VH-VL binders against q54fm4. Designs and how they scored, part 18

Target 1, 189 residues: q54fm4
Amino acid sequence: MSTAPSPTITSPTQTSPVVINKSLICQDSTVSNGVQIAIGTVLHPRSSIIISEGAGPIIIGENNIIEELVQIVNKSPEPMIIGSNNLFEVGSYIECKSIGNGNVFEPKCKILKNTIIKDQCSIGAGCIVSEDKICENNTIIAQTQNSQIQTTSTLPYDHHSSIHMTHLELLHKSIPLFHTIKKTPILEK
Key: E = the ipSAE of ESMFold2; O = the ipSAE of OpenDDE; V2 = 0.75 times the mean of E and O plus 0.25 times the DockQ between their complexes.

## First folded at step 24 (VH-VL; framework fv_lerdelimumab)

Design g2 (at its last look DockQ between E and O 0.17; V2 from the best seeds 0.00; counts 0 for: pae O 8.1 > 2, placed apart)
Fold by OpenDDE, look of step 24:
Structure g2 (fold): chain C 189 residues (1-189), chain A 121 residues (1-121), chain B 109 residues (1-109)
Amino acid sequence: as target 1 above (189 residues)
Amino acid sequence: EVQLVESGGGVVQPGRSLRLSCAASGFTFSSYGMHWVRQAPGKGLEWVAVISSDGSYKYYADSVKGRFTISRDNSKNTLYLQMDSLRAEDTAVYYCAKDSYPLWFGYFDYWGQGTLVTVSS
Amino acid sequence: SSELTQDPAVSVALGQTVRITCQGDSLRSYYASWYQQKPGQAPVLVIYGKNNRPSGIPDRFSGSSSGNTASLTITGAQAEDEADYYCNSYDTEGNHLYVFGGGTKLTVL
């Protein structure tokens, strides 16, 4: 009985690092005038960044991933500021005052008005951060069967960062192959 | 050559009002955001206010919000700062600064020489 | 206190290299800009972005960033480089929009 050698799954060694030197905004995304987006940030198709009438500008940092059907909306006369390295997953709704760095917003979560999300937070799928809430660094909000719970993470940020960058590189490589990209002014960093 | 010239500074009593002006030349004034930055004697720089190129957006530091009003007249290439309810802590050299970006949130690529405001009894 | 932190004073010998550092959470998201201010004068932009020099700024000035820090480096310090240096960036947590560091006084020995 000749044991057929198990096929060695050669992981494609991506040999050359992808240089991210621009934002990537898909043509079918909606972006209001007055929105500023930094280098590396990706807007997937059918995402929207909207400044309501009379509202302040929206500033988005570098290397954010904004997935399909994400809605970022500023209705306040004050500016909305979003930091860097955040992941906004499909269908999330963001109406915050500010967001820091390295946060994850899982599918269909809602961040309501005047909310401040600091750094390295995780907002679970379908969770709602109420108005005027301040989420301190490393806040985790998750949905259980009967309730929404909040805790603080003690895990190092480094793991999340590496995964995020890998994901970002993949997007910068793949999205232009399948989607038309907008030419937009880019903030430095 | 880009030039920014502040005026309107002086000595004023607490609770009084003062209006500063900044005359701009050497660039398309209506195409850039403009700022006020102040510096108390012997202290560091403090951002005060910004106005977008078309005047549609105005933002202020918390320290001056509700008391100061930034405005501009693009037909006159002039930036203004109306300062009401002045306090001793408002004593500073006030600089106008040009934003490097067309609307806002760039760098301060050009500065005026400043005008001194002294609030004292 | 400023949300951007700088050492209040540093010294460098003539012709030597000095690094002025700015630290703050906003620097994780945005580049710093650097301003030189000599006594009795207005500030002058010397570095912005990743490492950009405005016209007229000597090539001995350079900028760098890492994590929540930004640095201004003067390679081969000259006597005329004696000044106060301020970093600036955006405020991501409040309504202040712009924030300056406390400033660093550079003395050239």
Scores: ipSAE 0.013, ipTM 0.573, lowest interface PAE 8.1, mean pLDDT 88
Fold by ESMFold2, look of step 24:
Parts: sequence; C-alpha cells; structure tokens
Structure g2 (fold): chain C 189 residues (1-189), chain A 121 residues (1-121), chain B 109 residues (1-109)
Amino acid sequence: as target 1 above (189 residues)
Amino acid sequence: EVQLVESGGGVVQPGRSLRLSCAASGFTFSSYGMHWVRQAPGKGLEWVAVISSDGSYKYYADSVKGRFTISRDNSKNTLYLQMDSLRAEDTAVYYCAKDSYPLWFGYFDYWGQGTLVTVSS
Amino acid sequence: SSELTQDPAVSVALGQTVRITCQGDSLRSYYASWYQQKPGQAPVLVIYGKNNRPSGIPDRFSGSSSGNTASLTITGAQAEDEADYYCNSYDTEGNHLYVFGGGTKLTVL
C-alpha cells in the first residue's frame, strides 16, 4: 500500500519567509525574508519578526504563540534560534541569541541582546533580561515594587505543555475566522 | 527518488587542498539547506558545515572554520566543500546530507554514501 | 559542555524491547533526531521531532524526550536492527552548531 508523502515544502519566493506547513501567519504581521517558521506556530496581527541588515537568519520552531505587537529582532550575524511551545505575550521584545522550549514571556517584557533562555522559564510582565544573561531551565523572573527577583520553578513540564497545546488548538480554529475576514467594529449609536 | 552522490575524496598530504562535490537528484535542490557531516575511521559522526537553500547563510564547526568553505551551484544541483590546509585529523568519510528545511533547523532526511578523505604522507 | 552522551554499547535479545538514551543540555531546548548506521553504510534517519517516523521506518521504532534526555525505543527487536545509533541536536551554548552523540552499538542476540 502507498505511504503518505513527506510534509510538503513549497519553494520560497526571493522575498518571502519560509513557512513550514500548518503555521498560521496573520496578514497584518511583518516577517523578513530569511525567517523560517515551523509547524503549528501562530503569529497574531501586528507582530513582527525582523532581520536587520547584515544579520543572520531567525529560525523559529514548532507550536509557538506570538501575540500582537511582539517584536523579534536579530541584529547579530549569528543565527537566532527559538525552540518550540513558547508563548510570547503582547508587546514583548525579543533580541535573544537563543530561546529553548516551553517558555512564557509575559506582556511588555524585554529579552535583550545575546541572551540565552533555556526551558520552562517564565519572564514576568515588564521584566528585562539583561544583555548576555543566561536563564537556566525553570527560571522565573518577576517584578516587585522596586526590583526584579529570580527564583526556580518546580512545576512539571508536561502540565505547562498540556495547557499550551489546548490554547494552540483554540487559536488554530479561531484565528482563520477573524483574520481571513476583516469585520468593521460596530459602535452602538 | 532522492539521491546524493559524493565525489572528490582521495589521499593528500597535510597542508594541501581538496574539493568535494555532492551531486543531487530526485528533489528540488534549490529549496533545501545542505550539510557536510564527517566520520573518522572507527569514530562517530561530526557535523562540519551547513549552507542555506539560496547560499546566503553558511556556518561551520569550530574545527574547520577558516580552512573549509561550503558552497553550492543550484544550476548544477551540486554541493561543494573546499578543504584547505588539511590536517591528519580531517581524515574521515565525508557525507553530504539534505536538510528538511530551506535554511536548517530540520533533520537530515537523506544522506549520500560518503567519500573517503585520507590526509597522510 | 554541550556534548550529547550515549552509552557506547547495548544488547537486546531477539524480539525484546530496548531503549537507547541520549543526554545533554541542548536536549532541554531542542528535540533530538535519531540515525541508524549499519557497517559500511550511510546513516539513515529513523526518528525526528518527539516521535515522528519517516516513511519506510517500521512502527517498532519510537522516540521520547524529557528534560535533558532523549530516548529511542525499539520494541520487538529484529536482527536487521543491529547497527550504530546516533542522536543529534543543536548546541545551545555554542554558535548553534549541530552536535551528535558518540553513538551506541546495538547488538541483537
């Protein structure tokens, strides 16, 4: 009996990013050529993934959720590598060297130049990960009134993964409904 | 189906140069990243270099930086490895491998049979 | 270091189940791929991502990952499975180079 073909990769255009099957990219997002996005990743409207002049590629893994106004920027000649199952919440700024798997970047956090974020880290809203910092697995960075604090999570990885995949399933069903059809807002008169 | 055929291996003296070729067929060569991977006799696999589908990005293992140059000619469906300033530790079977992705971050879904490079006098 | 560590050798009785493991810091961030190499032959991809099999790879091959460890499991091992097995992933500490484990020689008794 015939086997199913391998996942199909369409030939990229000279100016188009490479999108690997079943990724969901909203038209109102900006993605440079030289960006590669793997299966299941969702880009919300007004997010941007930008390669600066002379910079290396940005390679993004599977099943990431990139929310509105998120900016991912590579200014280094080295490749930027982002793993899988990460959540980038509204307005976060990412200029990392690499990001592993299962991380959460809460709204408006900033991940600065040449940082390495490993697995299952949580970067709190408005927090800044300074240049060259390495966040080991299970790091939690949170904002207090006057400072950022760092601690280590003991939560199981599989619990976070289950919640993330449920969220992702919802997005894959709902985003095409809103993004493929632009509806004007209606204000009550 | 997909085939990768390496050539250009042989015996050379230390300090000399050698150019390897990999002829590709059975797929759209210009759509995928390509790698060189080597294996010293009796040893494990060692990644050597990668080139993106359009040739715009190239990266090397530290052990070969500055001595080896990866390139491709998409009109000829051919991958190359220019090996300069060869050393005894470069002795290995050199494999051509196809990435599943245009840049990389995929897996090596097809490999050639390899070509032996021996650096000795 | 960012090395991937595999046991050099493992044995399994014909028809039994065996696990081959691969450990390293990069596996906290990236999935492993697994390659089978028989003597005098090129490597062949058997598992990629968490547990995906290319066409032509029998379903007795499966993969799993947890923390810094990836595993290749062969259930119902057959004589033809006797080979060297390599795990592969990206390097999280270097310039994002690929890294292979040292390989595991599987002997089927």
Scores: ipSAE 0.218, ipTM 0.677, lowest interface PAE 4.8, mean pLDDT 83
ESMFold2 (binder alone), look of step 24: mean pLDDT 90; pTM 0.933

Design g3 (at its last look DockQ between E and O 0.38; V2 from the best seeds 0.00; counts 0 for: pae O 6.7 > 2, SAP .521 > .496)
Fold by OpenDDE, look of step 24:
Structure g3 (fold): chain C 189 residues (1-189), chain A 121 residues (1-121), chain B 109 residues (1-109)
Amino acid sequence: as target 1 above (189 residues)
Amino acid sequence: EVQLVESGGGVVQPGRSLRLSCAASGFTFSSYGMHWVRQAPGKGLEWVAVISSDGSYKYYADSVKGRFTISRDNSKNTLYLQMDSLRAEDTAVYYCAKDSYPLWFGYFDYWGQGTLVTVSS
Amino acid sequence: SSELTQDPAVSVALGQTVRITCQGDSLRSYYASWYQQKPGQAPVLVIYGKNNRPSGIPDRFSGSSSGNTASLTITGAQAEDEADYYCNSYDIEGRHLYVFGGGTKLTVL
């Protein structure tokens, strides 16, 4: 019985990290005046970052992924501040006071006004974070059949970060091949 | 060379008003946010206020909100700080600082030499 | 108390290496900027971003970050490096927008 050699899982060749030195904003995204977007951040087509009349500016950190149909809206006279390494998935609606670092917003979730999302949170698909809520670090909100549940993650952040960076590198490489990119000033962090 | 020169400091009684100015040169003034930062004698730095490049946005520290007004005249390359209802705790050297970003919310890449404001009875 | 925390004082021998650390939640999202202030002078930017030096700042100055901390390192401290050092970052909760650390007095021995 010839034991077939176990396929050696060749560890993916560590491709040299792509140096991301600019933001990537698709032309068919909508961005208001008064929005600052840091280096590495990607805005997919049909995404929107909107400042309402009389509202404050929106500051977005580095290496965020903002997917299609995402809406980030500031209606408050106070600035909206979004940190770095966040993933906003398709159709999510964001009207927060602030968002920290390394958060995931799954499809069609809603973050309502004056909310604070700290770091490494996960908001599940279709979930709604109510007004004035504060999500502490590592908060997980998920939808069950009948209700939303909230828990705290005990998993280390490191795994999510590597996947996010890989995804980001891929986007920076691929998006310009298929989409026209807005010329934006480079803001150094 | 970038230059920021503060003026208008002096001794004033509590409850009175004072207006500071900062004359800017050596860069396109209208393209950058501007800040006021203060330092009480023997103390650390405290951010006071910011104004966007076009003056459309103004924000203040809680300690001065409602009493201080930041403004700018881009045609004169000048930043202003109107200080009303002055208190003893407002005693400080006041620095104007240039924002590194075109609009706001960068780092302070250039500072003036400061102007001393003393609030005393 | 400042939302950014620094040791009030540190000492370093001439030619040795010193690390000044700043700690705060805002540092998880944003890089710190560092400012040097000598007695009777205005602050001067020495480090910003991940590890950027403005023109005119010696290469012995470097910056680093980890978690909720940022650090300024002086490798081969010189007598002229004796000064107060302040870290700065943003208030991600939007209360103060900008926040300074309490400052660290560096003495070169």
Scores: ipSAE 0.411, ipTM 0.795, lowest interface PAE 2.1, mean pLDDT 90
Fold by ESMFold2, look of step 27:
Structure g3 (fold): chain C 189 residues (1-189), chain A 121 residues (1-121), chain B 109 residues (1-109)
Amino acid sequence: as target 1 above (189 residues)
Amino acid sequence: EVQLVESGGGVVQPGRSLRLSCAASGFTFSSYGMHWVRQAPGKGLEWVAVISSDGSYKYYADSVKGRFTISRDNSKNTLYLQMDSLRAEDTAVYYCAKDSYPLWFGYFDYWGQGTLVTVSS
Amino acid sequence: SSELTQDPAVSVALGQTVRITCQGDSLRSYYASWYQQKPGQAPVLVIYGKNNRPSGIPDRFSGSSSGNTASLTITGAQAEDEADYYCNSYDIEGRHLYVFGGGTKLTVL
């Protein structure tokens, strides 16, 4: 009986979403035409990857985890590039120019337009990365009582990678048990 | 066997136009992004342009933007480069290259033999 | 700057190990791919992503990445490895979507 429309974000000039083998996209997620998602990336329910009218494609690398209510939006005519092994926690908002590898975006953080996030950064819950900012490798942005602060992490990359891959392995096993998976065009070998 | 065969190169005067073609075989052409990459004599490689698998996205190097147009005809398995307002600095071997992805990820897994364009005087 | 910088030439004795480096701002965000070009031939992809090797490429070829630097390593270099080597990266922040390094001529002695 439900007639509530799911948003349909299609355009005659946008390429259909392309999902490479072994990515999981939950049925309740929204993915624009013109989004490319590489091997192993998981989209949780109610997440969205949206290309605004007239904007360029969104190209997403391998083994990312995109949690519930995350919004990744490209409003620029230039391509948005997101690397590999990133964790986007619940409700984060992403309007970057580019994101590198192994980053953590904690809940409800906002990554504003034309930003560049390198590798191994951690953006704290509710924190805002202002327009045009460049976060160099190993940057930690956190909220104190009334201020955002920035420091540098020394946490080993291999440790992050191991934990991330273990988390991802669990999701690939568990998500299909509880959620319907979208069928999207896949790359032929 | 994947094959990419460029054609249409030659000697032209500055300010003239030239159209390059790349005939593709041995793979599903319509499933992959395609690139043009050039190499001036004795020089290195320079990326020129990309077109997505269905033709909906096209991007150009700044050095050719506004002068070159990339296109494809998926029914003929052919990639094209229309080169207008040619300059001496456009002199190069032009390679057709296959992306490994429908849009692109920027690594070119198969290349053609190249076709020489000489813009003289 | 979106340029990728490579040394123009490097030498290695037959059977020894050599490392070819590629440096640039884009490599802080994106992995490099590596191409081998022998005289009069088209380039051939030898390494993509950080350290992935296409089928048919000998396992003596490997890649690594740290900071703004990518490296191609050839262990046990053979005469057939004598070639020009180019790194390549995605460069959305420059004026080109993709950028190549200037190339490194490898001579096997």
Scores: ipSAE 0.327, ipTM 0.719, lowest interface PAE 4.1, mean pLDDT 84
ESMFold2, look of step 24: ipSAE 0.263; ipTM 0.698
ESMFold2 (binder alone), look of step 24: mean pLDDT 91; pTM 0.937
ESMFold2, look of step 26: ipSAE 0.314; ipTM 0.707
ESMFold2 (binder alone), look of step 26: mean pLDDT 91; pTM 0.939
OpenDDE, look of step 26: ipSAE 0.367; ipTM 0.785
ESMFold2 (binder alone), look of step 27: mean pLDDT 90; pTM 0.931
OpenDDE, look of step 27: ipSAE 0.016; ipTM 0.621

Design g4 (at its last look DockQ between E and O 0.06; V2 from the best seeds 0.00; counts 0 for: pae O 7.5 > 2, placed apart)
Fold by OpenDDE, look of step 24:
Structure g4 (fold): chain C 189 residues (1-189), chain A 121 residues (1-121), chain B 109 residues (1-109)
Amino acid sequence: as target 1 above (189 residues)
Amino acid sequence: EVQLVESGGGVVQPGRSLRLSCAASGFTFSSYGMHWVRQAPGKGLEWVAVISSDGSYKYYADSVKGRFTISRDNSKNTLYLQMDSLRAEDTAVYYCAKDSYPLWFGYFDYWGQGTLVTVSS
Amino acid sequence: SSELTQDPAVSVALGQTVRITCQGDSLRNYYASWYQQKPGQAPVLVIYGKNNRPSGIPDRFSGSSSGNTASLTITGAQAEDEADYYCNSYDSSGNHLYVFGGGTKLTVL
């Protein structure tokens, strides 16, 4: 009985650090004129960053991951400010006043108008952050079977950061292989 | 009321150094990026440098890169510009300006009255 | 680095409308901000974003953009509007640069 050798799943050891020196915006993303995106930030296909008529600018920091079907919308005459190292997962809706750094927005969550999300927050899948709410640092909002709960995280930020950067590097390496990238986002006014 | 007050200007010889300060009040200084902008006599505005709210990022105009250093002390609500290897073309009124945003990309919503730097032999 | 160009001088009759235009490649991607500078004074922000006015700025000031251009419009120019006007924009090419236009001297007749 010849024991077939178990296929050694060689995990591709990405040994070379990916130099992130630009934003990565997929061609089929929608970005309004006047949106400003810093280096490292990734916009996946079918994501949208929209400035409504008469609204203020949207400023997005470095190394954000904006996944498919994410909608970031500013309807306010005031600027919308998003920091760095945030993860916006599939289908999340963002209509905030500001977002800090290192936050995670899980799939289909909604951040409603005039909301302030500070740093290192986690908004669970399908959760809704009400209008005018302020989420302090390390806020966790999660959906239970019967209710939405809020708590404060005690986890160190460093772990999240390392995972995020690894993810970001992977995206910068892989996305251009499968998607057309906007060379220079010429945003038509 | 937002106030920005520049100081440290004066007359210096080429090759010398000068340090400018900008004292900020009336807003949360540590929450906003800060800029230096200069204006040569009878000329237009020229952006010089920016520093992010927490000081993590600094960027310079090519004309001053390698010679000027922007810094800040958030505990003192003060912005600085260290100017080394000064040249005649550095002669200008130097303004500190508040960014509307924490990082950069914003507009200059408030300006100081400026301090004059004259570089002459 | 990207450049922004402005007409060096324009004139407007009292009570009339004037448009000051800024042109540059950066304006294709970013909003312009506009600054008023009177003689011997520091610049003052008058327009930012799509068409936003800071508090204290008269509603006769408005902003617009098209293609690689941005414009500041003064509808019903007043004598006190006589000043130099500078446009500004961010430029992501190279370092994070801010670029000013050359300035436009507005004379109110």
Scores: ipSAE 0.023, ipTM 0.588, lowest interface PAE 7.5, mean pLDDT 88
Fold by ESMFold2, look of step 24:
Structure g4 (fold): chain C 189 residues (1-189), chain A 121 residues (1-121), chain B 109 residues (1-109)
Amino acid sequence: as target 1 above (189 residues)
Amino acid sequence: EVQLVESGGGVVQPGRSLRLSCAASGFTFSSYGMHWVRQAPGKGLEWVAVISSDGSYKYYADSVKGRFTISRDNSKNTLYLQMDSLRAEDTAVYYCAKDSYPLWFGYFDYWGQGTLVTVSS
Amino acid sequence: SSELTQDPAVSVALGQTVRITCQGDSLRNYYASWYQQKPGQAPVLVIYGKNNRPSGIPDRFSGSSSGNTASLTITGAQAEDEADYYCNSYDSSGNHLYVFGGGTKLTVL
């Protein structure tokens, strides 16, 4: 899915090119038939992307980071759409309708069925986004004592984007050194 | 050279059926999602339906859901649209279009020249 | 409500720069693709993703996006650029899986 901001060749930062032209899917991850994963996305070991019986496809955009023990599950007959530049940290559970771009899902958070997460949201560790909820752009969900609190972020997008791309570049270099990679065709051609 | 050639258009009365075909050549047909897109006379483009590369997923615009069926035969490099219970509102040029991806992202990188369907009494 | 809105018509003097815009909430999540259609012809893809050109499309065509708006820019417009231009986007939340804008007629003066 090429619906997210990407570096352009006309940028002043082109003196140090960043080239990501494939996805990295670790062999010990589980991916159902009917999952489409765009360029740059990385699946760590023991992550899973599962389509339940009778459910629609899962379409995952560019440059996502899917960490260990993350579970992305579509149980709906409609397509599940995940945009680009998202970070899914260890053990998060995702059963959304759609997720936009540039979001962070902290460890063990749960995104329940038919939810819509738009852009630049941060879902705190162990937090639950309940069924049918819509998180508008720049939403922060965090745990405070015995409750979840929602607020609006003012963090600059460009700082997040730079850190995310640096992280991706490291993963694309380091993961193949220590893990067996599934053979996956490049999706754009 | 990528080619998409639609056929099967014509004039039919409301309530009747028509089957469109799209013959594909110049690319690995079984590797890509395929779409139908229509354009009513004097109007803009309207997406109609999509089918995944292996045929396992099919989705339709609400305006045609339950009446139209998209299908493909990868051994014959052919896309089909079965149009049942036709209405005057279905009058359009019907294009087949190639997706750039095995499922779809909606980048219609190649189009046929279209076939005209006219539904009138 | 993921409609894509385009101005119905724009004009550009030969050799000048024109921008055709497309607005809609789906464009916050997805890049637009842009299609050129001349009378009696099929649409032709001219821009996809943020700013990718298919092989054979002149480099005077470029795309950009910001917020809920995508733009197609033609720098140094030529007579053969006179056509209708459509944006489209993926829209999993609407009544359509894909949505097209209403089209913009470009006139080259």
Scores: ipSAE 0.124, ipTM 0.647, lowest interface PAE 5.9, mean pLDDT 84
ESMFold2 (binder alone), look of step 24: mean pLDDT 91; pTM 0.935

Design g5 (at its last look DockQ between E and O 0.03; V2 from the best seeds 0.00; counts 0 for: pae E 8.7 > 2, SAP .503 > .496, placed apart)
Fold by ESMFold2, look of step 24:
Structure g5 (fold): chain C 189 residues (1-189), chain A 121 residues (1-121), chain B 109 residues (1-109)
Amino acid sequence: as target 1 above (189 residues)
Amino acid sequence: EVQLVESGGGVVQPGRSLRLSCAASGFTFSSYGMHWVRQAPGKGLEWVAVISSDGSYKYYADSVKGRFTISRDNSKNTLYLQMDSLRAEDTAVYYCAKDSYPLWFGYFDYWGQGTLVTVSS
Amino acid sequence: SSELTQDPAVSVALGQTVRITCQGDSLRNYYASWYQQKPGQAPVLVIYGKNNRPSGIPDRFSGSSSGNTASLTITGAQAEDEADYYCNSYDVSGNHLYVFGGGTKLTVL
């Protein structure tokens, strides 16, 4: 008749980052309480996802690649929402309102306050997306001789998505071989 | 106390459909991810599917992807598994399991008693 | 295919100590959780993370890990500990989010 009761798990008493087991978070990365990261996203060493005091949550979708020294910071009381399949290359700075899917943020670019980046955009190395700017789908922002220009990509989505997933698969295989991974997400305080 | 009660199992022929339910009580159902895990007769445990606390994320084992659909109704504290195009290899006891986290973390801290699905002629 | 390997059966004399092992590549990066299943019953979580016991699990249950191996140790085994034990971890191969080991039947003599 009777079966053993199900046990209870000891839970922390404060808001914790929600981290998917399939996500790779390097040990020396920083993730604030109130950050939610969906399946497959990779955080490289010394990357950070920071919620400033009094700011709203950061919600990050699937299969993003967040490289070394990338800083994603929400200073707004509103939620910051980042979609899926984005590549944030080394040293980029992200303080957006929202980012869609399949975007590339090349090294040391800066995405400033209250910006909206939609889908399949490419932000060139060192380029700055000014506060309040809206980048529509397929926008390319690049550096020319002495200025920053904006054009429209003709690269097919299927090609871009395939390259990204191949890159992500390599990272899932290689990162654990060369870097220490947080085995069970350590709750940020 | 946390309780999970599966229902909807039975005997069905290959190619047919079946819908499982899991009634939850004793915890805030809408705060946690939920899983289905199955066990074929005489075999080990196999993870089947997961759904996030708000239902926005769903993932499936490769063996059932495209045939099974996980869903939840947080107003009724109920988890569902719609199983289409059933195969003999789907014969198993199906368990409802609670994750400790809103998306999932992989610790199944509470399990139901399971419901048997038999797929045969 | 299962990525996690467990011995299919282990025996222990009443009151003695037993270790149940689980090994696989994923355990280099992820902790195993451990589930006890008695005949005709649902699984019960007994160890999560490295060595955390849910409330209601006796102190005689403990976990450890080293390299690609996780272990469940029962010190002072009791007759009621006779059950199947499964380890579970994230599947780095990408075919499943989670994998279970094949299970170990523990017999208490």
Scores: ipSAE 0.008, ipTM 0.475, lowest interface PAE 8.7, mean pLDDT 81
Fold by OpenDDE, look of step 24:
Structure g5 (fold): chain C 189 residues (1-189), chain A 121 residues (1-121), chain B 109 residues (1-109)
Amino acid sequence: as target 1 above (189 residues)
Amino acid sequence: EVQLVESGGGVVQPGRSLRLSCAASGFTFSSYGMHWVRQAPGKGLEWVAVISSDGSYKYYADSVKGRFTISRDNSKNTLYLQMDSLRAEDTAVYYCAKDSYPLWFGYFDYWGQGTLVTVSS
Amino acid sequence: SSELTQDPAVSVALGQTVRITCQGDSLRNYYASWYQQKPGQAPVLVIYGKNNRPSGIPDRFSGSSSGNTASLTITGAQAEDEADYYCNSYDVSGNHLYVFGGGTKLTVL
């Protein structure tokens, strides 16, 4: 009975951390004038950050991941402010007043006008956060078969942060290999 | 050399109006956001208002919203603050400050010497 | 009360090192800028960004940040460094775009 050698799981060689010293804006993204994007933030192809006519500026913090078909729109005369380390997944629609840090917006979710999302929230796929709502820290909104439910997470934030940074580093390394990048001003921290 | 010179301060009664000016020189005025920051006697700094380089955006602290109006004339290199419905708590030295960016969310890289506004009965 | 918190007063002996700290949620998203104000004078920018000094500011001034805090450090304090120091950052939750700390009075002994 020839014992088949156990496949040696080669631990992925920890490549040197990618130094993130700029924003990464793909050329086929749409960004209005008056939008400020901080260092580390990534805009995938076909994403859009739009300031409507007469609306205020959009300020986006550091190390955000904005995936394909994401729409961030400000229609208010007041500024829209987005913090850092947020993940906006494919097709999400954002029309909020403000977003804090470390939030996850799953595919095709919708954040409607005047909404405030604080920190470390998770908005499930296809979920809708209604107008004028305030999501407190660690809010989880998820879709069930018949309804949306809301709860509060007790999970430590550190795990999410680590995964997010790893993802971000990968994007900064890989995206320029496949996509043309815009030269955009960087909002310094 | 960058220079900012405030003027228009003085003593005024509550409910009255006052207009401050800030004359700018030594830089391309039309390329930068401009701010008003005030400091009550013996107190800390308080941001009051900002106007973008082209004047298209204006924002105010809640404490002055609806009463104060920030404006600028780029042809004259001058920043203005129209203060209406003045209150005793508006008593302060008012500084004009240059933003390091065209809009805002930069740093205040240059300040004027300030002009004193006193609101008293 | 300010959304940025500073100790109201600190002291340092001549030639020693002092650290002035600013704390607030906005600092998680943005760097602080620091301003020195001497009696009867306008504020002067001394540190901005990660650790940038404007022209004319001595190299004994440095900036750092961690989590929701920002710090101004003076390494080798001089008599002329006696002043009020204010941190500044941005409001990320509302329309009050800028916020100052309450200020720290530095005394050089």
Scores: ipSAE 0.043, ipTM 0.663, lowest interface PAE 4.9, mean pLDDT 89
ESMFold2 (binder alone), look of step 24: mean pLDDT 91; pTM 0.936

